# VH-VL binders against FYVE, RhoGEF and PH domain-containing protein 5 (Fgd5), part 17

Target 1, 194 residues: FYVE, RhoGEF and PH domain-containing protein 5 (Fgd5), of Mus musculus (Mouse) (q80uz0r647to840)
Amino acid sequence: RALVIAQELLSSEKAYVQMLQHLSLDFHGAVLRALENVEQEGREPLAQEELRQGLRELPAICDLHQGILESLEQRLGDCGEGQPQVADIFLAREQEFEHHAAHILQFDRYLGLLAESCLLSPRLATTVREFEQSSQGGGQSMKHRMLRVVQRLFQYQVLLTDYLNNLCPDSAEYDNTQSALTLISKVTDRANES
Short names: E, the ipSAE of ESMFold2; O, the ipSAE of OpenDDE; V2, 0.75 times the mean of E and O plus 0.25 times the DockQ between their complexes.

## First folded at step 7 (VH-VL; framework fv_rovalpituzumab)

Design rc3 (at its last look DockQ between E and O 0.74; V2 from the best seeds 0.65)
Fold by OpenDDE, look of step 7:
Structure rc3 (fold): chain C 194 residues (1-194), chain A 127 residues (1-127), chain B 107 residues (1-107)
Amino acid sequence: as target 1 above (194 residues)
Amino acid sequence: QVQLVQSGAEVKKPGASVKVSCKASGYTFTDYGMNWVRQAPGQGLEWMGWINTDTGNPTYADDFKGRVTMTTDTSTSTAYMELRSLRSDDTAVYYCARDSPYYDRGSWEYHWGMDVWGQGTLVTVSS
Amino acid sequence: EIVMTQSPATLSVSPGERATLSCKASQSVSSNVVWYQQKPGQAPRLLIYGASTRATGIPARFSGSGSGTEFTLTISSLQSEDFAVYYCQQYNNWPLTFGQGTKLEIK
């Protein structure tokens, strides 16, 4: 049962990373290009810079999850039918989750800045529309896509909890999973602080 | 004044291709997407596709995929729509229409409308 | 694709009277609906966006309402220049789709 849950973790991570790649690479680049046009028009330079700074977290978050995905693939590929070891994948990346914390804390402001920028720039609005309606986005709004980044941590809580409940309490993986849950909880608690 | 001016009427044989132009003026061409909509005689409006004039990336309606190509020339602020393998039922007035965003700050929602239209280009396909 | 269905096909109304045009979506499109007016030999004109917001220069007698799958365009007091064909269109999903139109004619 633990293995099955780990496999679900892997499969969901794959889908999530695909979404992140589109968001962090394609959308991020397109938005930055559109924002250059806004700067040329002399509109809201400070707000634009803050928006750019907010967007910088996306590539970092994408890198984090790409690493998680690669590690999950490796661990689950090697364990066969045995007990997987996945908890340490999260523990080893504790510092990288600070980007998630930043994303959560800046979430509302980021969306506000994006909206305001779109209001001022039809070009940017058009860019956002293109991505929102893209097949890769599943028709989800940018707001929803940004929210999914936050929601993934809560999904980790659920999945790792189920994983924990199916581990031997005397195992090292059990202890590590508890530690991983604690780590994720520390990050998700930032959502309540914002 | 913001306006779209389209090329003149075309008469084509079945199997031929037609390329309609739409020249924009009075605004920054690359700030707004461009729609193409056609209307057969006595019929309703049919959306053909949309192009991001900044990136040049088009999105086509399924019915036209493979037969339509939308392009832009930013240097002349002109959008183009080419329709290939023409059939008699392609006889219609073809419109370019600017895709304009409207943002509702209260609801954080974007709305869209075709706020500027070309005068239309009649394309007649007959043997 | 999302199918937009307008009713009635033709609406006969006298000048000065109220006209109500309906538009139904095959699935929810939130408030992402626009209305256009088209007169003979002319390109369509944008009337309403976001289901209920009048475009610039559109008279107050035009109003839009609705959300989800049911939408309505209302002309409170018809003027002679209002007799035309009206189209609804959704922009919630690609492809963009139009209703088949309602012809508003003089009774």
Scores: ipSAE 0.687, ipTM 0.881, lowest interface PAE 0.6, mean pLDDT 92
Fold by ESMFold2, look of step 7:
Structure rc3 (fold): chain C 194 residues (1-194), chain A 127 residues (1-127), chain B 107 residues (1-107)
Amino acid sequence: as target 1 above (194 residues)
Amino acid sequence: QVQLVQSGAEVKKPGASVKVSCKASGYTFTDYGMNWVRQAPGQGLEWMGWINTDTGNPTYADDFKGRVTMTTDTSTSTAYMELRSLRSDDTAVYYCARDSPYYDRGSWEYHWGMDVWGQGTLVTVSS
Amino acid sequence: EIVMTQSPATLSVSPGERATLSCKASQSVSSNVVWYQQKPGQAPRLLIYGASTRATGIPARFSGSGSGTEFTLTISSLQSEDFAVYYCQQYNNWPLTFGQGTKLEIK
């Protein structure tokens, strides 16, 4: 019961890490290159510096989730009898979740800046189109892809709540899961305050 | 003013290759992607692929993958499409067409259209 | 691959009348449809993008509508230069795909 929910957490984390790597390494790099080309024309968009820094949290978010994935694979790849223990994986990384909070605070601003910059630069618009069409399925807007960065935290709330409901209330894992939910909720509450 | 001028008509035998050029003028070539579209006589339009004119990175339709190569020369503002292993059913007019963005500020979405087309290049493949 | 199906294949109408051309997608393309006009011996001409927005220089008698899977091009008060073949095309996903065309001919 609890184990099957923990396995779902693992499998969805694999997919999430792949998406983060694409955004952090491939997309942001392409945007920066396109901005460099616009700069060589002698035209500097109002939003250029802000856009250049707008995804600065993604590498750290990617590192965080790669670490979470590795730990989940270790815990769920072996054994065993008894309850799974995964909540401490999140608790050990409490400071690193602040990168999500920083990203959430800048999300709407970044999307607006990107849209305005694409208006002024057909080259940037072309870059975004190529990226949007390069994924499986294609046709997903950049807004939808970036929303998935923050949606993961809400998925954690759902998954960890289901997990909690399948643990012994007197267990250490129950208490740790409550603490992990509190940690995640603190980060998502900043999104609600924007 | 803004225009795409293609190379002239060609006659080929089956198994040969053809390379069509498309020279852009009146705009910044590297700002817009380039589509290649063909039309067999009396038939509809068929998308062959797209190329990022800034990076030279192409994307090909599945039906042409393995037989087509799309390239650019940014110093001459020219796009190229080469189709190899020609068959009689490759007889068609081949067009280059600029891929242009249109932005809807209200929805934060881009729309796309081929607003500038070359005059077309007739390629005839006959035994 | 998203299949675009146009109907009718041929539409015979008199000058001054209204023509209505249909285009259906095999799956939702939102409003990501363009319409082109093509006259014999010429390259296609962009008419409508975003399903309903006229390109620059396109007369007001051309209008587009639709969303999802069904789209319509309407030409009011037909003029002699409007007798041509019309193509719809989706840009929701690569590969880009065109309808088979609707030939608009003088009755």
Scores: ipSAE 0.556, ipTM 0.834, lowest interface PAE 1.4, mean pLDDT 86
ESMFold2 (binder alone), look of step 7: mean pLDDT 91; pTM 0.928

Design rc4 (from rb5 with heavy chain G112A M113F V115I; at its last look DockQ between E and O 0.71; V2 from the best seeds 0.64)
Fold by ESMFold2, look of step 7:
Structure rc4 (fold): chain C 194 residues (1-194), chain A 126 residues (1-126), chain B 107 residues (1-107)
Amino acid sequence: as target 1 above (194 residues)
Amino acid sequence: QVQLVQSGAEVKKPGASVKVSCKASGYTFTDYGMNWVRQAPGQGLEWMGWINTDTGNPTYADDFKGRVTMTTDTSTSTAYMELRSLRSDDTAVYYCARDSPYYDSSGYYHWAFDIWGQGTLVTVSS
Amino acid sequence: EIVMTQSPATLSVSPGERATLSCKASQSVSSNVVWYQQKPGQAPRLLIYGASTRATGIPARFSGSGSGTEFTLTISSLQSEDFAVYYCQQYNNWPLTFGQGTKLEIK
């Protein structure tokens, strides 16, 4: 049923927002403080402004998904077993999904900059190690953790496809879900082609 | 030269606390994390925890949570480890060790304790 | 928590001979193993990191190998100063864990 899939979308969005908050607030903040402290001590940072700029995309992605979560909670929490109408939540945020595309297109470059910066800055290397060990346990590298940012887009494709297949083709929600899938696919296709 | 110099040996009674100091010199103290490791007489090495010397944020091994406090004073480049509610099986040599990153020939990052303090003997006896 | 198990507990060998020390992890640690040497009354000394890379100033007679769960430290042409206790340590995950040590003694 469509409602079951919509509830799965809500519950998985809650988990994703929690992960994004750890990345965008905890890790990003710690890296910025480490870079700022080097500047305050009078040591000239080696090309680290580019890394700072690249990490700026994480807050925008976090803001996008906090909004999606709030909208999903309101619509599904208030309706109970009523007919779900969630596709327009995604359609209203087309511009904001470009933040995902920007991150994806520059992903390998930012990981390279982070790795090189860690080699040149033991303080930054220490910051990355602390985050890698403390966030979720297990041995996921920073590369794997940042890849999780984009994994959600592919999950949306799966969930919205399943949702679509359980809607009446004559319904407005069916048409809206097709449009939402086109939007998400456009973003993921841009990433795959670069 | 790069070195870690620890405070002198201590004798304590059960139930007391001990605070061991570790003064760093010859490098930027806040660039590297600090580990604490202990070794009971005739026994092996046991990791107690790690502290981010820049932020002061510690991570403790489970066996020591609730009894250990690790701190730093960046103005004196000194790390501290305080162990409370001492028991006779806390008799050990306590080491501080700098946590250092290394780049291997394959291009991967590694971590090792490259600089160790001389150790501080803490004896807990009734 | 990853358990590191060293064997043998004691190894008796003559100077000039070869010593082989084993370290096993309870789960894969990739190549994230360090070897330390400790002489009586002294702090440990870093020998090998990344399972196989010698630290600066460590003689070529020391070599390390292994990945995953099984690791080996080999000392060729033993010198009198090599008789000590050797520890392996994993740094794949916190908490960091050491093996219990292998004592290398003169036969």
Scores: ipSAE 0.504, ipTM 0.823, lowest interface PAE 1.7, mean pLDDT 85
Fold by OpenDDE, look of step 7:
Structure rc4 (fold): chain C 194 residues (1-194), chain A 126 residues (1-126), chain B 107 residues (1-107)
Amino acid sequence: as target 1 above (194 residues)
Amino acid sequence: QVQLVQSGAEVKKPGASVKVSCKASGYTFTDYGMNWVRQAPGQGLEWMGWINTDTGNPTYADDFKGRVTMTTDTSTSTAYMELRSLRSDDTAVYYCARDSPYYDSSGYYHWAFDIWGQGTLVTVSS
Amino acid sequence: EIVMTQSPATLSVSPGERATLSCKASQSVSSNVVWYQQKPGQAPRLLIYGASTRATGIPARFSGSGSGTEFTLTISSLQSEDFAVYYCQQYNNWPLTFGQGTKLEIK
């Protein structure tokens, strides 16, 4: 049962990383290009600069989860039908989750800045619209896609809890999973503080 | 003055292709997407597709996929719509329409076709 | 795709009277509805966006209301120039879709 849950973790991570790549590469890049054109026209408001700064967290978050995905693939590929080791994948990346914490704390600000910037720049608005209609996002709004970044941490809590409940309490993996859950909880608690 | 000026009427045979142009003036062409809408005689409006004039990336309605190509020339601020494999039921007035963003007091995004071309009649007959 | 259904197909009203046009969506489109006016031989003209906001230059006698699946365009006191075909359109989902139109004619 633990293996099955780990496999679910892997499969959901694959889908999540695909979404993140589209968000961090395609959308981020398109927005920067649109903003650059606005600057050239002498219409760059402060809000757009702040938006640019805020969006810089997305590539870091994407890198984090790409690493998690790669590690999950390796660990689950190597364990066969034995007990997988996945908890340490999260523990080893504790510092990288600070980018997630920053994203959570500034989530509403990002959305507000995006809205304001789109108001001031039809080009940026058009860029966002193109992104939202793309097949990669399944037609979801930018807000929903950005929210998914936050929601993934809560999904980790659920999945790792279920994973924990199916481990031997005397195992090292059990202890590590508890530690991983503590780590994720510390990050998600910041969402509640925002 | 902000306006869209389309090319003149076309008469085509079945199986032929038609390319309609839409020249924009009075605003920055690449700041706004462009829609194409057609209207058969005595019928309603039908959305054909949308193109980002900055990137050149189009999105087509399913009914036209494979037969329609939307392009832009930023140097002339002109959008183009080509429809291939014409049939009699493609007889219609074709419109280009600027895609404009609006925001309400709550900061939500809205979109509307605020500027329209005068339309181009395309007649398909044997 | 989301189907927009307008009713009635034809509405006969006298000048000075109130006209109410209906538009129904096959699924929720929030407030993401636009209304256009089209006169014979002319391109459509933007009237209302966001279900209830008048475009620039549109007379106050035009008003839009509704959310979710039910929308209404109201002309409080019809003027001679208001007799035309009116279309609703949703921009909540791709593809963008229009209603079939309501013809407003003089009674």
Scores: ipSAE 0.728, ipTM 0.904, lowest interface PAE 0.5, mean pLDDT 92
ESMFold2 (binder alone), look of step 7: mean pLDDT 91; pTM 0.934

Design rc5 (from rb5 with heavy chain T30D; at its last look DockQ between E and O 0.81; V2 from the best seeds 0.00; counts 0 for: pae E 2.8 > 2)
Fold by OpenDDE, look of step 7:
Structure rc5 (fold): chain C 194 residues (1-194), chain A 126 residues (1-126), chain B 107 residues (1-107)
Amino acid sequence: as target 1 above (194 residues)
Amino acid sequence: QVQLVQSGAEVKKPGASVKVSCKASGYTFDDYGMNWVRQAPGQGLEWMGWINTDTGNPTYADDFKGRVTMTTDTSTSTAYMELRSLRSDDTAVYYCARDSPYYDSSGYYHWGMDVWGQGTLVTVSS
Amino acid sequence: EIVMTQSPATLSVSPGERATLSCKASQSVSSNVVWYQQKPGQAPRLLIYGASTRATGIPARFSGSGSGTEFTLTISSLQSEDFAVYYCQQYNNWPLTFGQGTKLEIK
């Protein structure tokens, strides 16, 4: 059933958003605090400033997915046993996915900057270590957690494809889902080019 | 010179608490985490916990949760470890050890306890 | 927790000879292993980090190798000052865990 797949989309989005919030809020915040302290001590390398700039995409991505989650919750809560409408949730946010694309394109640079900054700042390294050991991260490395941001788009491809295969071809939702898949594919194609 | 200097030996009764201090010098105290490791007489090393000296957030080994408290005072560059409800098997030398990051050219972080205090003997006896 | 098992418990070797100490992890810890040396009445001293990198000031005769679950500390030519207890420790997962130690003694 299309509804079952939509529900899976919702459940997985909840889990993803939780992870993303931890990444964008807790980690981001901790890193910024660590960098500020280093700056106050007169030990601010240029790489740290670049890192700070690189981290700016995380909040935007978090906002995107929080919006998606809220919309999914609303749509699936209201549809009962009827045909859900979820494809337009993605289409309405086409412009916001540009932040996701930017993140993917800058992924390697970001990791490089983080590594370099940690090399230069034991405080930052310690902050990262604390973050990596957190229970919410399951002990996964920062790199792995950052990769999950990219991986979510591929998950959308899979889920929306399954969703499409369970829709009536003559329905508006079918057409919209195809459009949504095209949108996601454009973003993931950029990932493959990186 | 980078060094950690711990408080002196303690003799305690069962059920009592002990608080060991570790004063850091020669480096920026809150740039590095601090580990606490103990060693019973003639035994191996046992990790007790780790504290982020910048945030003050500790992580304890399960065996010590509820009984240990790690704190820091950045103004004096001192780390503290309090162990409560002492028993005879808590008799050990307790060490503070700086948690130092190392970064390799492959982009991986490594960690080692590169600076150790001299140790504090805590004897628990009736 | 990850259990680190060292072998042998005691290793008797003559000065000038090669010593090989083993450390096994109960699960993969990648290369996230450190080695410490401890002499009687002293605090441990960091020897190797990242399984194979010598800490600052550590003589070249000390070397570490291994990845995953099998690790080795090698002392190519034992000096009199090298007789001590050696510990491996993993930092791949919390809690941090030590091996039980290998005592290196004079044969």
Scores: ipSAE 0.741, ipTM 0.911, lowest interface PAE 0.5, mean pLDDT 92
Fold by ESMFold2, look of step 7:
Structure rc5 (fold): chain C 194 residues (1-194), chain A 126 residues (1-126), chain B 107 residues (1-107)
Amino acid sequence: as target 1 above (194 residues)
Amino acid sequence: QVQLVQSGAEVKKPGASVKVSCKASGYTFDDYGMNWVRQAPGQGLEWMGWINTDTGNPTYADDFKGRVTMTTDTSTSTAYMELRSLRSDDTAVYYCARDSPYYDSSGYYHWGMDVWGQGTLVTVSS
Amino acid sequence: EIVMTQSPATLSVSPGERATLSCKASQSVSSNVVWYQQKPGQAPRLLIYGASTRATGIPARFSGSGSGTEFTLTISSLQSEDFAVYYCQQYNNWPLTFGQGTKLEIK
């Protein structure tokens, strides 16, 4: 049923936010500080500047998804036998979501930039190694964590499609879910064209 | 010339502490982590821990947690390892070894201890 | 903790011949294995990283292979200076762990 799928959306958003918090609150600050030393030695490569710019978007991306999570928790925390209503959570954040989704889809490119930057900066490489021993990072490699940043948009697409297929077609939630899917699909289609 | 030079051999009694120094030269000390590895007589290599020389944050092997302290002094490019509550089976050669990254053509990072100190013999006898 | 098990403990081989040293991990370490050479009274020397990539200055007669749990160091056309103890070490997980060593000695 629709409720089970909405609960899966909530539980997966919890996991995603926890991963983003680790990247945003712990890792990105350490990496930016390490990159400052490279800048002091001269002009940094374009790859390192692009990585720096991309990482500065992480706090805003984390805040967006924290807001989505909190709204999902509120909507599903007291849900009974009624139809869930979660699609408008995405629609209410359409402007922010469209802005940040484009940056999220570039994260696999940032993996390559991180590797290049680590080759040029042993201090940055040491920062990544220390972070990977962290218990809040779990057993996942940094590569897998950054790939999950990209994967979330496609996961929304799958989950919202399944959700839609289990809603009453005459309901307002069905219409709202179609609109949310259109929003998500528009962003992911632009990424596929690039 | 990249080099790690350790302090001299020590003889200690059980229950005492030892502090081994490892002075780096020929490279930027706080760009690379530092490992400590020991080797008991006739035995293999045993990893004791690692320290981020930039932040001073150590990671210790479980067998040594609570007995070991790893520190650095960036002004002298020197790493230190202190082992407390010494036992006779702590008799070993203690090495410092630089933690060096390697990038392969597939974009993955690899790690190796490329520069080792000469070793410091610590003998614990009653 | 990942246990690295080397075999054989001692390998007797004549100069000019080929030696094959084995290293097994208790769980997958991908390709995250290093090989070291240690001569008596000396610190270890880095030979191979990433399971198969020779470190700078290591002769081509040293080759490494393997992935997952099984790894091999091969030394072709043994030279007199190659008789030493060889250690594998994984860096896939903390703590870092070494194999117990394989002593390569003159037959």
Scores: ipSAE 0.375, ipTM 0.721, lowest interface PAE 2.8, mean pLDDT 84
ESMFold2 (binder alone), look of step 7: mean pLDDT 93; pTM 0.948

## First folded at step 8 (VH-VL; framework fv_rovalpituzumab)

Design rd1 (from rc2 with heavy chain T59Y; at its last look DockQ between E and O 0.75; V2 from the best seeds 0.70)
Fold by ESMFold2, look of step 8:
Structure rd1 (fold): chain C 194 residues (1-194), chain A 125 residues (1-125), chain B 107 residues (1-107)
Amino acid sequence: as target 1 above (194 residues)
Amino acid sequence: QVQLVQSGAEVKKPGASVKVSCKASGYTFTDYGMNWVRQAPGQGLEWMGWINTDTGNPYYADDFKGRVTMTTDTSTSTAYMELRSLRSDDTAVYYCARDSPYYDSSGYHWGMDVWGQGTLVTVSS
Amino acid sequence: EIVMTQSPATLSVSPGERATLSCKASQSVSSNVVWYQQKPGQAPRLLIYGASTRATGIPARFSGSGSGTEFTLTISSLQSEDFAVYYCQQYNNWPLTFGQGTKLEIK
């Protein structure tokens, strides 16, 4: 049962990385190009520079999860039998989860800056519209898409709790999974500080 | 003054193609997407697609995929729509319409605020 | 694809009176509805966006309401120039879709 839950962690992480790549590489790149073209034609407004700087958390979050995915693929691709070992993948990346904390703490501000920038720039508004409409699940606002970034952490709490409940309490993996849950909870608790 | 001026009426035979032009003036062409909408005689409005005028990325309604090509020329602020393999039921007025953002207390909205005068395409054998 | 259904197909009303036009979406479109007016030989004219917000230059006698799947355009004191065809359109999702129109004519 533990192995089944670990496989679900892998498959859901793969789906999450694909979503992050779309958001971080495609959307973020399109926004930066739109802002750069405005800059080349005239002075860049201060709000647009703040938006550019704030969106840089998305590539860092994408890099974190690409690493998690690669490690999960290695561990579960090799695991034919026996107890899976995946909890340390999260523990090894504790400091990198600070990018999620930064996103959570600044989320509403960056959404406000994006909205303000779209009011000032029809070109940026057009870029956001294209992104919102061009993928499956059209009609999802940018707010909902950016909220999906943090929802993964709550999903980790659910998956790792289920995983823990199916491990031998005497095992090192049990202890590591408890530690991973503590790590994830500390990051999500920052959402409550706002 | 913001305007969209389209090419003139055309008469075509079944199987031919038509290319309608839409020249923008009075605004920055690449700041707004462009819709193409048609209206058969006595009928309602039908969306054909949208194009990002800055990047040239087109998005087509399913009924027109494979038969329509939308392009832009940013140097002349002109959008184009080409419809191929014409049938008699393609007889319609074809409009270009600017895709414009709007804002209110509930957030962002979109509407077609500037329309071309329409181009009548008649397909008859 | 989201189907927009307008009713009635034709509405006969006297000048100075009130007209109420209905539009129903096949699934929720939140408040993402636009109303257009179209007179013969002319392109559509944008009246209302966001279901209820009048576009610039639209007289106060035009008002819109609704959210989700049901939407209404109301014209409170009909003028002679208001007799036209009215379309609702959703912009929640591509493809953009229009209702089939309501013809408002003199009773």
Scores: ipSAE 0.598, ipTM 0.865, lowest interface PAE 1.1, mean pLDDT 86
Fold by OpenDDE, look of step 8:
Structure rd1 (fold): chain C 194 residues (1-194), chain A 125 residues (1-125), chain B 107 residues (1-107)
Amino acid sequence: as target 1 above (194 residues)
Amino acid sequence: QVQLVQSGAEVKKPGASVKVSCKASGYTFTDYGMNWVRQAPGQGLEWMGWINTDTGNPYYADDFKGRVTMTTDTSTSTAYMELRSLRSDDTAVYYCARDSPYYDSSGYHWGMDVWGQGTLVTVSS
Amino acid sequence: EIVMTQSPATLSVSPGERATLSCKASQSVSSNVVWYQQKPGQAPRLLIYGASTRATGIPARFSGSGSGTEFTLTISSLQSEDFAVYYCQQYNNWPLTFGQGTKLEIK
């Protein structure tokens, strides 16, 4: 059963990474291009720079999860009928999860800045509209898509907890999974404080 | 003055293609998306598609997919709409319309605030 | 696609009177509705966006209301220039879709 849960983790990670790639590569890139054009017009409101800073975490988060995905694929591909080893994938990336923490803390701020910037820039508004209406987004608003980034951490808590419940308590993987859950919980606790 | 000026009336035979132009002036062309809307005689408005004038990416209504191509020339601030495999029921006035964003406390809003004068396309055997 | 249905098809009202036009969406479109006015031989003119906000230059006698699936355009006191065809349109989802129009004519 632990293997089945690990497979679910992998499958959901694949879907999540696809979404993140769209956010990081397409949306983030498009927004930056739109903002650059505004700057050329002599409009550099402080809000735009803050928006750039707020969105900076998206590429980093995308890289994190791409790495997680690759590792999961490798570990589960090599895992026959044996005990999968996936918990260390998260532990090895503890520092990278700080980007998630930053994203959570700045979430409301950069959404507000995005809205303000769209008010000031028809080009940016058009960019956001195009992104929101893209087939890859399923018609979800930007806010909802950005929230999915936060929600993934909570999904990890659920999946890893289920995983833990199906491991031998005397196994190294059990201890590592507990550590991974602690790591994720530290990040999600910041979300609850906001 | 912000305005959209379209090309003149066209008469085509069934199976032919038509390309309508829409020249923008009085604003930054690439700041606003462009809609194409048609209206058959005595009928209502039908949305054909939308193009991002900055990226050139078009989005077509399903009914026109495969037959319509929307393009832009940023150097001339002109949008183009080509409709192929024309049929008699394609007889209509075709409009280009600027897609303008609005934002308030309720969120993003969109309206076609500037319209071309329309181009009559007549398809007859 | 989201279907927008306007009613009535034709509305006859006297100058100076109040006109109420209805627009219904086949599914919720939040407040993402615009209203246009079109006179014979002319392109449509934007009246209302966001269901209730008047576009620039639109007289105060025009007002919009509604959310979800039911929307209303109201003209408080009809002027001679207000007799035209009115269209609602949703921009909540692609494709953009228009109502079939309401013709406002003089009684």
Scores: ipSAE 0.757, ipTM 0.913, lowest interface PAE 0.5, mean pLDDT 93
ESMFold2 (binder alone), look of step 8: mean pLDDT 93; pTM 0.946

